VHH binders against Uncharacterized protein YOR238W. Designs and how they scored, part 24

Target 1, 303 residues: Uncharacterized protein YOR238W, of Saccharomyces cerevisiae (q08634)
Amino acid sequence: MDEKVELILVPCHSIWKSSSHPSDNSVNLGQLPEYWHLAPFQYEGNDHLAFIKHGLTAIKLLLQRFDTATVIFSGSQTKKEAGAISEAQSYYFLFEKLIRYVMSNDNIDVPNFDNELRLLLKEVKNLLSSQNVNVDELFYGGSITTEEFSLDSFDNLIYSIYRFEEVNKKFPQKITIIGFAFKMPRFISCHAKAIDYPQSNITYIGIDPKPANYNQTQLSKYYDDLVQMEDKNALSLFSSDWYATKDRLLTKKRSRNPFNRTAPYAQNIFCKENGKRIEGIEDDEEYFETKIKCKMPWSSPRQ
Below, E stands for the ipSAE of ESMFold2; O stands for the ipSAE of OpenDDE; V2 stands for 0.75 times the mean of E and O plus 0.25 times the DockQ between their complexes.

## First folded at step 9 (VHH; framework vhh_7qbe_3)

Design k4 (from q4 with S47Y G96S E97D W98L L102V S103D Y106H; at its last look DockQ between E and O 0.82; V2 from the best seeds 0.00; counts 0 for: pae E 3.4 > 2, grease 24.3 > 24.2)
Fold by OpenDDE, look of step 9:
Structure k4 (fold): chain B 303 residues (1-303), chain A 117 residues (1-117)
Amino acid sequence: as target 1 above (303 residues)
Amino acid sequence: QLQLVESGGGLVQAGGSLRLSCTASGSDYAMGWFRQGPGKEREFVAYISWSGGSTYYADSVKGRFTISRDNAKNTLYLQMNSLKSEDTAVYYCAASDLYSDVDYDHWGKGTRVTVSS
């Protein structure tokens, strides 16, 4: 059996409502917005469908790389109203249910799924069938797992790397990130750099939301706004606060932790002597040069 | 810490109108309205973008409700016209950082709207 060397990372963006039942007695497979704990802005773009695309794409890739890859859904318990369930867990259970559904039914045309999702389901089903992989093996065999402590995109990357090591007893040599395309820059140019992970070993697969019934002008504006907000509220902030230890990013992080979770991984990274996570790094570059550069398990050896 | 305070709820006859307000401390948030009727789950009502340039409505309220915001006053509004008994609910204001890594919503305590038949 080939060594697990590749991390397939899916940063989560919401919490799936497993207990939600359709009024028409249909099956809840996350196909409707009301089956999710969505933020207001996530309705316009039908973001929930994008979430499903992210996960199915990850599973598809896993099946193509079954011996060498591990899928990690990453996201903490971020919503008080959702209870003590992590985004990652909700994704895990959703896709378990979804994959079981498609494997158990000849008709896999899920209502409200778009053509892209239908194609993904078909591809996944075909891969599972051709490889003679059962759903239990896929989900319970260690190939798919959760990282349940991430409070932002930086955490998604670094905690998932460590989660990968927990599961596989080896750090990943390659990372494939599946998420929104407009978030790619923060992952590659900021987060990977900040943790001294080789950017050449990271692949980003972008799948963006798609508003329904928008004309070209409306779509253009929508996507422009996404990019603009990404730059303003994330990319620019991470550019000046590499490790999210200062305002505004730290405040955001704290606000997304209503259940007061503490990441086990944090004890090994960016921690004070007393075990608390470092806050208020004054000079990120200095911190990188002295604490991170060539010192991480995945760092290139010092020449 | 972002605080949201809703106001404007009350008793109104079917076909009537109400205007809800939500005061928010901060301008960098996407804003929206949700509602929760008796025995029902919380449901999405309307969304407005940070700039106010984009709005989105649930099908059940399209053509009847209008969401707007005044960033100078840090206030979100929901104009509700042609109210129906089905609109009876506690209405909640929500604010979110736009497309943050992990989505988290700030919620108000809600304002009750009762539409009598």
Scores: ipSAE 0.497, ipTM 0.806, lowest interface PAE 1.2, mean pLDDT 90
Fold by ESMFold2, look of step 9:
Structure k4 (fold): chain B 303 residues (1-303), chain A 117 residues (1-117)
Amino acid sequence: as target 1 above (303 residues)
Amino acid sequence: QLQLVESGGGLVQAGGSLRLSCTASGSDYAMGWFRQGPGKEREFVAYISWSGGSTYYADSVKGRFTISRDNAKNTLYLQMNSLKSEDTAVYYCAASDLYSDVDYDHWGKGTRVTVSS
């Protein structure tokens, strides 16, 4: 009888190595960078800790609104060297392991977690302990699932909307995205507008990477470089290619699909009948005005 | 497709120096070095941002190795000083297209460095 109305979306950014075992008999809970398939730049920012913060924040929000929300981890099988495991599935496995570990142990001070992570973990443990929701119900009861076909941030949003409908039989009335703060403008100012999702119904919770042992000058340079890279490599591109169908964004997307995944979401107008992505939208504003505006299941009616 | 070509590996005495190079077929990539010793997993060595404004090093090489880049030549460098036997490995150049939704990893074929006593 539960009526799910809120999508809590976690765009994923890497693949956790579930088979990695520590040499010192500690447990792999994702706390070290070598437990992940990281790109070179992700080491500087301790990005792996941010990934865990994103997922724990999503679970915390879910527990506060358990009857009305669904968490979706979103990301495809993007790394050939990781095998046929998606980013989304690896997050699902990690968070189940982490939550079961925390609920089975009195001492939850995980080595190499920072203070923010330790506080989040304690908050989640307290919520689970105070509510009549056991861990099996949390993970196996339909409140947390995956979207495993997304190859960029536009896919993260649109495919997760369709995945939510696939699971819950209704489109989400509210979306909360939990990701890197520096990526917020592309999701809110580009993607949500490009698909005509009502701005009053979508919010973004941002948690950025945190390099260790940087002074203020080093931190400023680090975050300035993040913003410049985001603008150059993503935000500017999506501003001129709303649906990621043109050469630069499409080339990046194709390179992230080594396992040739095709999304199965039947009502997704950005895919052909055979499930392949629409390509070559030449005039994005015209496409929006003629195909999208006031025409999506989640659109506001025309005035 | 991005192409990465490493060079500069070889045999060197302990305490010596080598300079590795990696030429990329394009720009706008964050780049770094990884290495894989005999029978070991690939490990991170050093990173430099696309602008060159930020660098980061593994603890095992900090103070001995210096990463740099020449964006006019699309070339990444690793200056390795005070080499130890533990530095013996195949060194790989890696590149990412910078904070896309899921970054594409590009790897070179590697260049071998052998440090003899």
Scores: ipSAE 0.374, ipTM 0.731, lowest interface PAE 3.4, mean pLDDT 86
ESMFold2 (binder alone), look of step 9: mean pLDDT 83; pTM 0.850

Design k5 (from g3 with S47Y; at its last look DockQ between E and O 0.72; V2 from the best seeds 0.00; counts 0 for: pae E 3.4 > 2, grease 25.6 > 24.2)
Fold by ESMFold2, look of step 9:
Structure k5 (fold): chain B 303 residues (1-303), chain A 117 residues (1-117)
Amino acid sequence: as target 1 above (303 residues)
Amino acid sequence: QLQLVESGGGLVQAGGSLRLSCTASGSDYAMGWFRQGPGKEREFVAYISWSGGSTYYADSVKGRFTISRDNAKNTLYLQMNSLKSEDTAVYYCAASEWYSDVDYDHWGKGTRVTVSS
């Protein structure tokens, strides 16, 4: 088995519509917002382009460390209107299609991609050539897989750690998360700490949404709104509900599961106790100190 | 659970105006309008941020439609001017409680707008 040591984690945020075909015979590569199941706020930021930047950045990093890393796209079947397809699986399909497209064409200027995306595509194409890795090996050789049960960002981290072990037979010694920059504090300051993952072994690469044609004042308002909503609706909640077992976060998590998915990770103690899901942890700090700290396969040794 | 109730739809002559309303049972939501015309997929119309500081419009309605909100009444508005036959659709109010990795959306039942020649 390749000595896989690094998890490259891409938390997913939407579902790409693979069956959507343009009437002008162009190809659907995710470049337009109508190719995705987007929430209203995701249109303003061109969030769909950020999703593509997240995945391409993950593939770029994988190609630079192909023998030691595994990319995991993480996200469940969260949209009833999309049918029984997960966010993670839709990302996997999109990136395979996109990479095959760029490897089959000399001209890789995708309409509506910005210059950063075009550069990322070119970098990935060059890396595939220099690493002597074909697209089948990249996607079907075990270097890229999915985690399809996550219903929130805490799940994204912990389920992907167990998925990495499921695929590679070892827990990751290093994690790189690629997501929205404004979400970094919830992953690093909340989730990683709550599961006792060593801070020196986890890295976050942030790529935020980018509204088109905004002046600096409009951009400032946009990013201020993002930070306020992140603080109100996620960061503050996870700060007082580390494991998402309490009413607000647990209720929202359950409502995001229209296809009744249950994660199959027997080693995941955060979701089960005595064969049942953990519900309503009263004192998160006490739970951490007694059940988690220095007790996880990935915990740092005490001195 | 958040409830969204649209109102204000009806029959209007081309070139006319109409104002849609959406009353939410709660507060603190980013909100927007979508529409579904005959034989078409549901499409985005307009968005307003939770703070009210940002608005965003589909190109097809920019300059003709104005989204606004009254947070004291938990009500979202869509002022539609210079209406065209192509604007004929069921208009849906949508809301999102939070910006997260796994967001859920709330949808109203819709209000029909018919623009006559």
Scores: ipSAE 0.382, ipTM 0.728, lowest interface PAE 3.4, mean pLDDT 86
Fold by OpenDDE, look of step 9:
Structure k5 (fold): chain B 303 residues (1-303), chain A 117 residues (1-117)
Amino acid sequence: as target 1 above (303 residues)
Amino acid sequence: QLQLVESGGGLVQAGGSLRLSCTASGSDYAMGWFRQGPGKEREFVAYISWSGGSTYYADSVKGRFTISRDNAKNTLYLQMNSLKSEDTAVYYCAASEWYSDVDYDHWGKGTRVTVSS
């Protein structure tokens, strides 16, 4: 078996309701928004379908790179009403169920899936069949795992890198991130830079939400609004708070941790001597230069 | 910290109307209404974008309910017309930053709506 060198990262965006049952006795495969703990804005864009696309794309890529890649679903226990289940866990179990369903049925046309999802399912099924990989091997063999402590996109990246190391005993040499396209800048220009991970070794696959029954004008406005809000609520904030140690980003983190979870690998990255997470970094640039630059396991040596 | 307070709930006869309000201590949030009926899971009712330019409704309430907001007053509204017994629930106001990493930023405590036959 080839050495695992690639992290396929799927930042999670919701929690799948595994216990939710369809009224028509159909199978819950996440195809309806009511099968998810969605924020209000996630209904408009049918974001739940995008989530499924993210995961299936990750699995597809994994199957194409089975010997060298590891998929990590990343997201903590972010919703009190969902119980003590992480976004990552919910994704993991959803896709396990979905893949088992696909492999067990000749008809894999899941109701409410769009053509893109149908195609992805076919591709995944074909890959599994052609490679003679069973579902247990795929999910229980270590090729797919969870990172369950991330509270934001910065955490998604850094914690998943460390989770990768936990599983594979080496840091990833390359990373493929699968998520919303409008979030690409924060991952590449902010997070990767902030942790001194080479940007050239990161690939971003963007799959955006798509509102149903919107005309061209409506769609254009929708996507413009996404970009605008991304800039306002994330990109600009991470640009001035690289490590999310200050308000507003820190407040967001705290609000997304209703179960008071602490990342086990966080103690090695941004912690005080007493083991507490560093908060209120006054100068991110100085912090980077003195604590991060050329000091991370994946950093290039100083010439 | 954003505070959400719902009001306007009460007892109404089938076919009647109610208007719910949710006061928020801040702006720049996408907002929506959810409801939870007896013995049922919490379900989505309606959404309105941060700017108020976009709205989205659950199929069960389309044509009957109207979501709106007054940003100057930091208030979210839900006009409920042609109410049915099935609409009986505790209605919750929710607020989130649009496509931030936070899915649920804030929840209200809810206001009870009872529709009698």
Scores: ipSAE 0.497, ipTM 0.798, lowest interface PAE 1.3, mean pLDDT 90
ESMFold2 (binder alone), look of step 9: mean pLDDT 82; pTM 0.839

Design k6 (from q4 with S47F E97D L102V Y104M Y106V; at its last look DockQ between E and O 0.67; V2 from the best seeds 0.00; counts 0 for: pae E 3.9 > 2)
Fold by ESMFold2, look of step 9:
Structure k6 (fold): chain B 303 residues (1-303), chain A 117 residues (1-117)
Amino acid sequence: as target 1 above (303 residues)
Amino acid sequence: QLQLVESGGGLVQAGGSLRLSCTASGSDYAMGWFRQGPGKEREFVAFISWSGGSTYYADSVKGRFTISRDNAKNTLYLQMNSLKSEDTAVYYCAAGDWYSDVSMDVWGKGTRVTVSS
């Protein structure tokens, strides 16, 4: 019997268009930006390649600790134009297709993948071969699943913790988050703190977007802009709105929920029994001190 | 609520120039232009970061189109030079917050550009 203790969390950032057919005789493996529902800023960074790197890194880690970890892709049905498919489900479909493709082909030099992505794909193929893990066991054996209700990064963390317990009957003792490096402070310094998850038990692996054909000056400017906008419009907001119940963050959540999804995690202290979020937390620090600190199943014991 | 209003579309002869504008309620958004020709899918044209320091262009328009912004006027521009018949489309302004967990895409209603021979 396996004892799953580690959540490998992949916050999702877009929806892969599984029905898009390439016109150049290649297969759609997510390698082109038009295979995704991208926001304007995601084109510059080739963010779609980063999404693939996030998922492949998660699968690589899973293969190295297959008996003790569960990968969760996390993200809701956030795009009306994509229909009733979640970011998480689209990632799950893409990575199953990608892994089956590479295990069925000797030549795995996928057009438009960059060099890091090609190396990562080769590493995953080698691990599957050397460990004799077949693709059905990987995807259908309970090691990879989805969390499909998250509308922001706070949800990504807390809903995936409850999803992990739903699947494994135990809360995760360790969390590894694989996402954009520039987002690490909001997960570690805001979200994990806000839910009293022990800092020593969370690891963050950051993989940022990589614009193509930028010189070093352009690249430096690009990453500076990323960090400054993250600080100004996300980290700063979560620092004063720990649970995303106030104007700006709540308005953004509502705009990302065109299909009116309601989370089924009734045990989640941040949702009511009907799956609706708690709103109007007046004093976040008081709420933390009275409702959260040392009171969560994953909290450290009091000194 | 963020609103995007495009203007500047019209009829122009091949080889000519046209300038599109898009007015937004703020300057803290990454913004871009997309276009959709008759019977075609909407395609990416150009992107500019909130600071104006980073730009990116589709290959089909690189060297001919220039995206820029004036944050004092909350206005995005697309200067289109050396226009071709294949540039005929409805051009949409789009904005998204410059952080990846918020793909809040706001779209304008579009402005039509027709390039005649």
Scores: ipSAE 0.342, ipTM 0.716, lowest interface PAE 3.9, mean pLDDT 86
Fold by OpenDDE, look of step 9:
Formats: structure tokens, C-alpha cells, sequence
Structure k6 (fold): chain B 303 residues (1-303), chain A 117 residues (1-117)
């Protein structure tokens, strides 16, 4: 029996429209923005392509570490207009479709994919072929699964760790996170710290969006704006609200839960005795010291 | 609690102009416009960053529409020029704390724009 020890985490950022059909009768493989429930800001950078890169990179890594790794797509039902479908589920089914398409066709050039995506597809196909792994085994064998309750990046990390345990009956010894590069600091410096997960055991693979047809000046401005927004709307907030139980972060979480989902795992860590999520932690440091530090299953024994 | 209220829609002849407004209550957010025509899916129209320093448009409206905002008034605008019949739709304002996976999306109820030939 293979020992699963590595979590490959893909925080999701949108919901793929599985029922969307191209007008030209082409195959929907998420290659166009209209195939996604995108927020306005996600159009400029062609974020949907980055999402696909995240997932394919995860699958690539999984195939390279098939005996020891589990991929988890993480994201809840965050959009009312999308219906009761989670980001994670949408990713799962997108990549299932995409990989099946790739394995079933000699020509794997998908329209509107960039060179990076084309390369990733080739790599994944080659890995699957060389290892004689079929798509069913890849997706239905337990190596790829979903975490469907995360409402923010903190949840992505902590809930995925617990989801990993649900599936593999052990907590991950190492984590590889695949997402936007500018979000790395929040995961490493805030979330990992907040849950007492060793930072040395986390690897972050950053893949950023890329606007099309921008000159250097425009690109610079775009990325500067991303970093600024990240700092203002996430990093600074998580620095003062470690567990997203207060003020703006809590409001954001609530707004992203239109279907009133409740996570079935990790409730013992951040919930009241009555089973409700803790809100309004007055002192995050105290909470960490008394409830989290050296008390997590993954914590290092410390005096 | 962020709320969005669109206004400015109406009937206009092809080649005409309209200006839509969206009033936001609450904190500063990045904002954008979507539209949904008859029998069509909702589609992206335009985006403006929090600071207003960055704008992005759908190809179908580029050069004709201008998105802007007045943060002091917490109002988003969409200046629509050279309107076409294809622009007929309900226009929706969207706001969010975006570029973060902690983002939230808030939508208005929409304002109807009808372009007649």
C-alpha cells in the first residue's frame, strides 16, 4: 500500500461552466473566458488560462509523484449564479474532460491555449502514456479529489489538510501549493503560521495571469496593481486577523457562501462548543498560543 | 453591507449615447459592468480597478464604451457611445474585493438598455 504523504493543493478561483457550448461547435475545455464564471478583474489577465495552468501543473506533479501525492482542488460553492456547484468540483470535471480529450486525440493543440499550456498538456500526456496510467485511474483512484467548503485562502489550506486526512487517513507531511505567485506570502507567512504547519514543509509554485497584447509599461502597471491589491485586501488583513474571524475577512467569507455550506472537518479547531464557527477572535496571538501551537497533528513537539 | 444600484438605462436610437451609473454603498472595491441580452448569457463589458488606474474592455465595446468611477461619490459609470442594436441588454454593475481569493462579488439588479434601429 502506497503511503500518501504529500498534499498538492490547488486553490480554485472560479467556477467552470460545464454546460457552456461554443457557438462553433468546438469543445469547451475552459479555453475562453465565457466558459467561466469570472469576476470582472479576471478578464484582463486571462485568469482562466492561469487556472488551467494551475491544475495541469498539479496533475503533472501528481504523475511524477503518483505513489506519494494527492491533488486536492479546493473551493466552495461561491457563486449563486453558478448554482450549487463548487469551484473544486468544476475544476475536477474540467480537468477530467481536458485530460480525456488529450488522451483521445493526437492533435492536442487547443485553440486559445498559449504555449505554456500546450507544453503542459504534452508533458501530462507523455507522463500518462509512459506510466501506463489511464484517466479513470487518475481521477477515480483517489489521487485527485475535491475540498468543497473553502471560502478563502486560509480555508483552502486548513480544510485541504483535513480533507487529505479524510482520504488518506494521515495528515500530509509536505504540501505543494499551486497558485498565483503574489499570493504566496499569505499562505506561507500567515496561513501556515496560523495553523502551526511547518513552513519548511511547504512549497509554493506561482503561476500568474498574463494580459494579452500589453506592452512592458502596461504589464508593469498591471502587476503592480495586483501586488498592491493583494497587500491591501488580503495580506494586511490576514496579518491582523489570522483566522478570518473578524470584520472584513469574515464578511467576505459570508458573501462567498450563498448556499450556506458548512465544513464538516476542522470544526474542532475553529468552532465553538456548540459547533458554530468561532467569530470575533479578540486576540489571535493568544488563540494561537493556547489553542493551536504544538497542538495540531502536524505540529512539531515543542516544550 | 455593499449594495449596488444601477441607473441610466432606457431607449436609445442606434448611434446614440447613454451613460449608466452604479452607486455603491460601503467600502471601495474594484468594479465592472456586465450585460445580458435577450436569449444570451451574461457577458463581460468592462472593468476598472480599485484605484481607477486600470481599465479593461470587451472587444465588442472597445472604443465605444468608457468605464470610469468617482470614488468620492462611490459611483461607477459606463459611457456608451455609438450604440448598436447588439448592445441591447440588461446591464449589471458588479463590485468586489478582487485579486484576492478572499474576494466577494456583489451584483446590482440591473438597468435595461434598448437600442432601436
Amino acid sequence: as target 1 above (303 residues)
Amino acid sequence: QLQLVESGGGLVQAGGSLRLSCTASGSDYAMGWFRQGPGKEREFVAFISWSGGSTYYADSVKGRFTISRDNAKNTLYLQMNSLKSEDTAVYYCAAGDWYSDVSMDVWGKGTRVTVSS
Scores: ipSAE 0.497, ipTM 0.789, lowest interface PAE 1.2, mean pLDDT 90
ESMFold2 (binder alone), look of step 9: mean pLDDT 80; pTM 0.820

Design k7 (at its last look DockQ between E and O 0.57; V2 from the best seeds 0.00; counts 0 for: pae E 6.1 > 2, grease 24.9 > 24.2)
Fold by ESMFold2, look of step 9:
Structure k7 (fold): chain B 303 residues (1-303), chain A 118 residues (1-118)
Amino acid sequence: as target 1 above (303 residues)
Amino acid sequence: QLQLVESGGGLVQAGGSLRLSCTASGSDYAMGWFRQGPGKEREFVAYISWSGGSTYYADSVKGRFTISRDNAKNTLYLQMNSLKSEDTAVYYCAASGEWYSDVSYDHWGKGTRVTVSS
């Protein structure tokens, strides 16, 4: 067993439909938006391609530091229409299928992938070819796993830290998050600070959605809108509800749990013994100062 | 609470046209149309951004369907032309005020039935 010290975290954003089969005799590798359970706004940005870029980037990083890192796809069973499959599990299935497809075929030009995805695929294939790790070891050897109980981005971070410890018997000494660039402030400036994770030990790699056929003016407006809506619907809310235990964030969290999932992390101070999330923290700064600051297994030692 | 009310469904001949409407109790929502045919999964049809500046269509309806919105009336429209038997479905209006949120939930109407006869 290698000494795993780094969590490579991929927050998931949708569920891939593994049972969808193309009528044109191509393979479903997630390349079309209809292969995913997408919200309406995710169609404009070709968000499904970004999801694939996030996972391929995580696998690329894992291959460069295979002995010291673990990839965790993080996301719960959040879509009633998809049935009892989590976002994280669907990512795991997709990337195993994609990697096996790429390694079994000389032509890796997947239809509807953009140039960035094609380059990522080539890089991953080259790394696998140069490593003493086959695809079975990559996916079944404990280097890639899932966290399937997260209902928001705060959960993505804290539950994946506990999942990493569950798998590796140690808390991560560094974290690399791979997600949308516009979401970086909520993870770094809100979540990581709220749990006292050292800022020097956490890195964010951002890959944003990319609308097709937009001119530069349309593209600029699209990204400006992303930042504004992120501030309105997430960043400002987490700034006054650090642990997502109140009002709007709690209501949203509950709505994403149609299958009543309960996390198994009894040692997590944000969960009760039965795995239910703590609710109703009245004073977040007081809670942080008294329960969190310098008291987490990952907290920096005092000066 | 956001309410979505669809109208305009009905029976129409192949090659014909139909216009669906969806009235929302407010603006500031990204909106779209989905449909569910007999024995099929619900599928995406069309999307329009909350500002109305961007539209996106499923390949199966491109060039035949047009989505639009009238924010003064809080109403979403779907103009369906050159209808085919494959367009037979219950059409659902959907809206989301929660952009890229980890805990957003979608709002759905009850649906309106469209039947395209051969």
Scores: ipSAE 0.125, ipTM 0.589, lowest interface PAE 6.1, mean pLDDT 85
Fold by OpenDDE, look of step 9:
Structure k7 (fold): chain B 303 residues (1-303), chain A 118 residues (1-118)
Amino acid sequence: as target 1 above (303 residues)
Amino acid sequence: QLQLVESGGGLVQAGGSLRLSCTASGSDYAMGWFRQGPGKEREFVAYISWSGGSTYYADSVKGRFTISRDNAKNTLYLQMNSLKSEDTAVYYCAASGEWYSDVSYDHWGKGTRVTVSS
């Protein structure tokens, strides 16, 4: 088995509808919003295209680092109406379908994809072809897998690290996160710190949504609002609740778990003696100092 | 737990108007309307940001429907004008407590039926 040392993490943001059929008898490759279980706010920015960009970028990087990297799509079963399918699984199957489509067709111009996506598809196809990598090998050989229990961005990071260990029998030495650029601060300044993972070993690749037909003023406002909402609803909350065990963040986690899933990784960290995830940490800093700092498998030894 | 309750649905003639309401138990959510017609999948109708400063509409309803909200009343509205038979559906209000959360989830109402007769 190749020495896998790098985690390529794709936090998921929706569930792809695999059973959705296009009205024009075209192939469902996630190119339209109706092919996704989108939240109301995800329509304006054509977020579904960004999701595809995230995944293709991850696959591209994997192909460039095939011997050392593992891609993990991360996201739990978050929508009751979607059924018992995880975001991660939906991503996995979407990209399997997409890559197979690309490899099976000379014309890879998918309708409704933008130029960036078209370029990514070409790059991925070229890499696959040049390396003579079989699609089955790519998806079934252990290089791409899922983390299906994450209920927020903190979970995305910590559970994916443990999932990586499950698959590769070692913890990742470096992590590349592919997601929205405005979420980088929470991952680097909050989550990585909270779990004592060296920030220097994390690379963040940001790919943001892009509303269609917006002028510069409209775009500016859109992104400003996005940043403000990020600060209000995520960054500020994680700054005061490092491990999402309290109040609003905990409530959000619970609401995102309609199928009552329990993360197996939770037993490894932040777990009570009874096997339940710790809730209501009174002092996050104290908890970090006493339970986390220099105690994680990836922590630097105390000098 | 956020509870959403839709109201205002009914029978209306083509070209007519209806106003839907959705009451929410919380005020810090981005909200939207969806609809599901007979034999069709649920589709997006309109979205409004938490502050109400941003709105977005499906192409099929743009220019005819207006989404608005009153945060003081914890109520979401959908003004539907120039209704067409194609607008016949059960209309659902949805809420999301976060912008671009790492994992997507929605709160849904039970829906209100709108029937547009020719």
Scores: ipSAE 0.314, ipTM 0.718, lowest interface PAE 1.7, mean pLDDT 89
ESMFold2 (binder alone), look of step 9: mean pLDDT 81; pTM 0.826

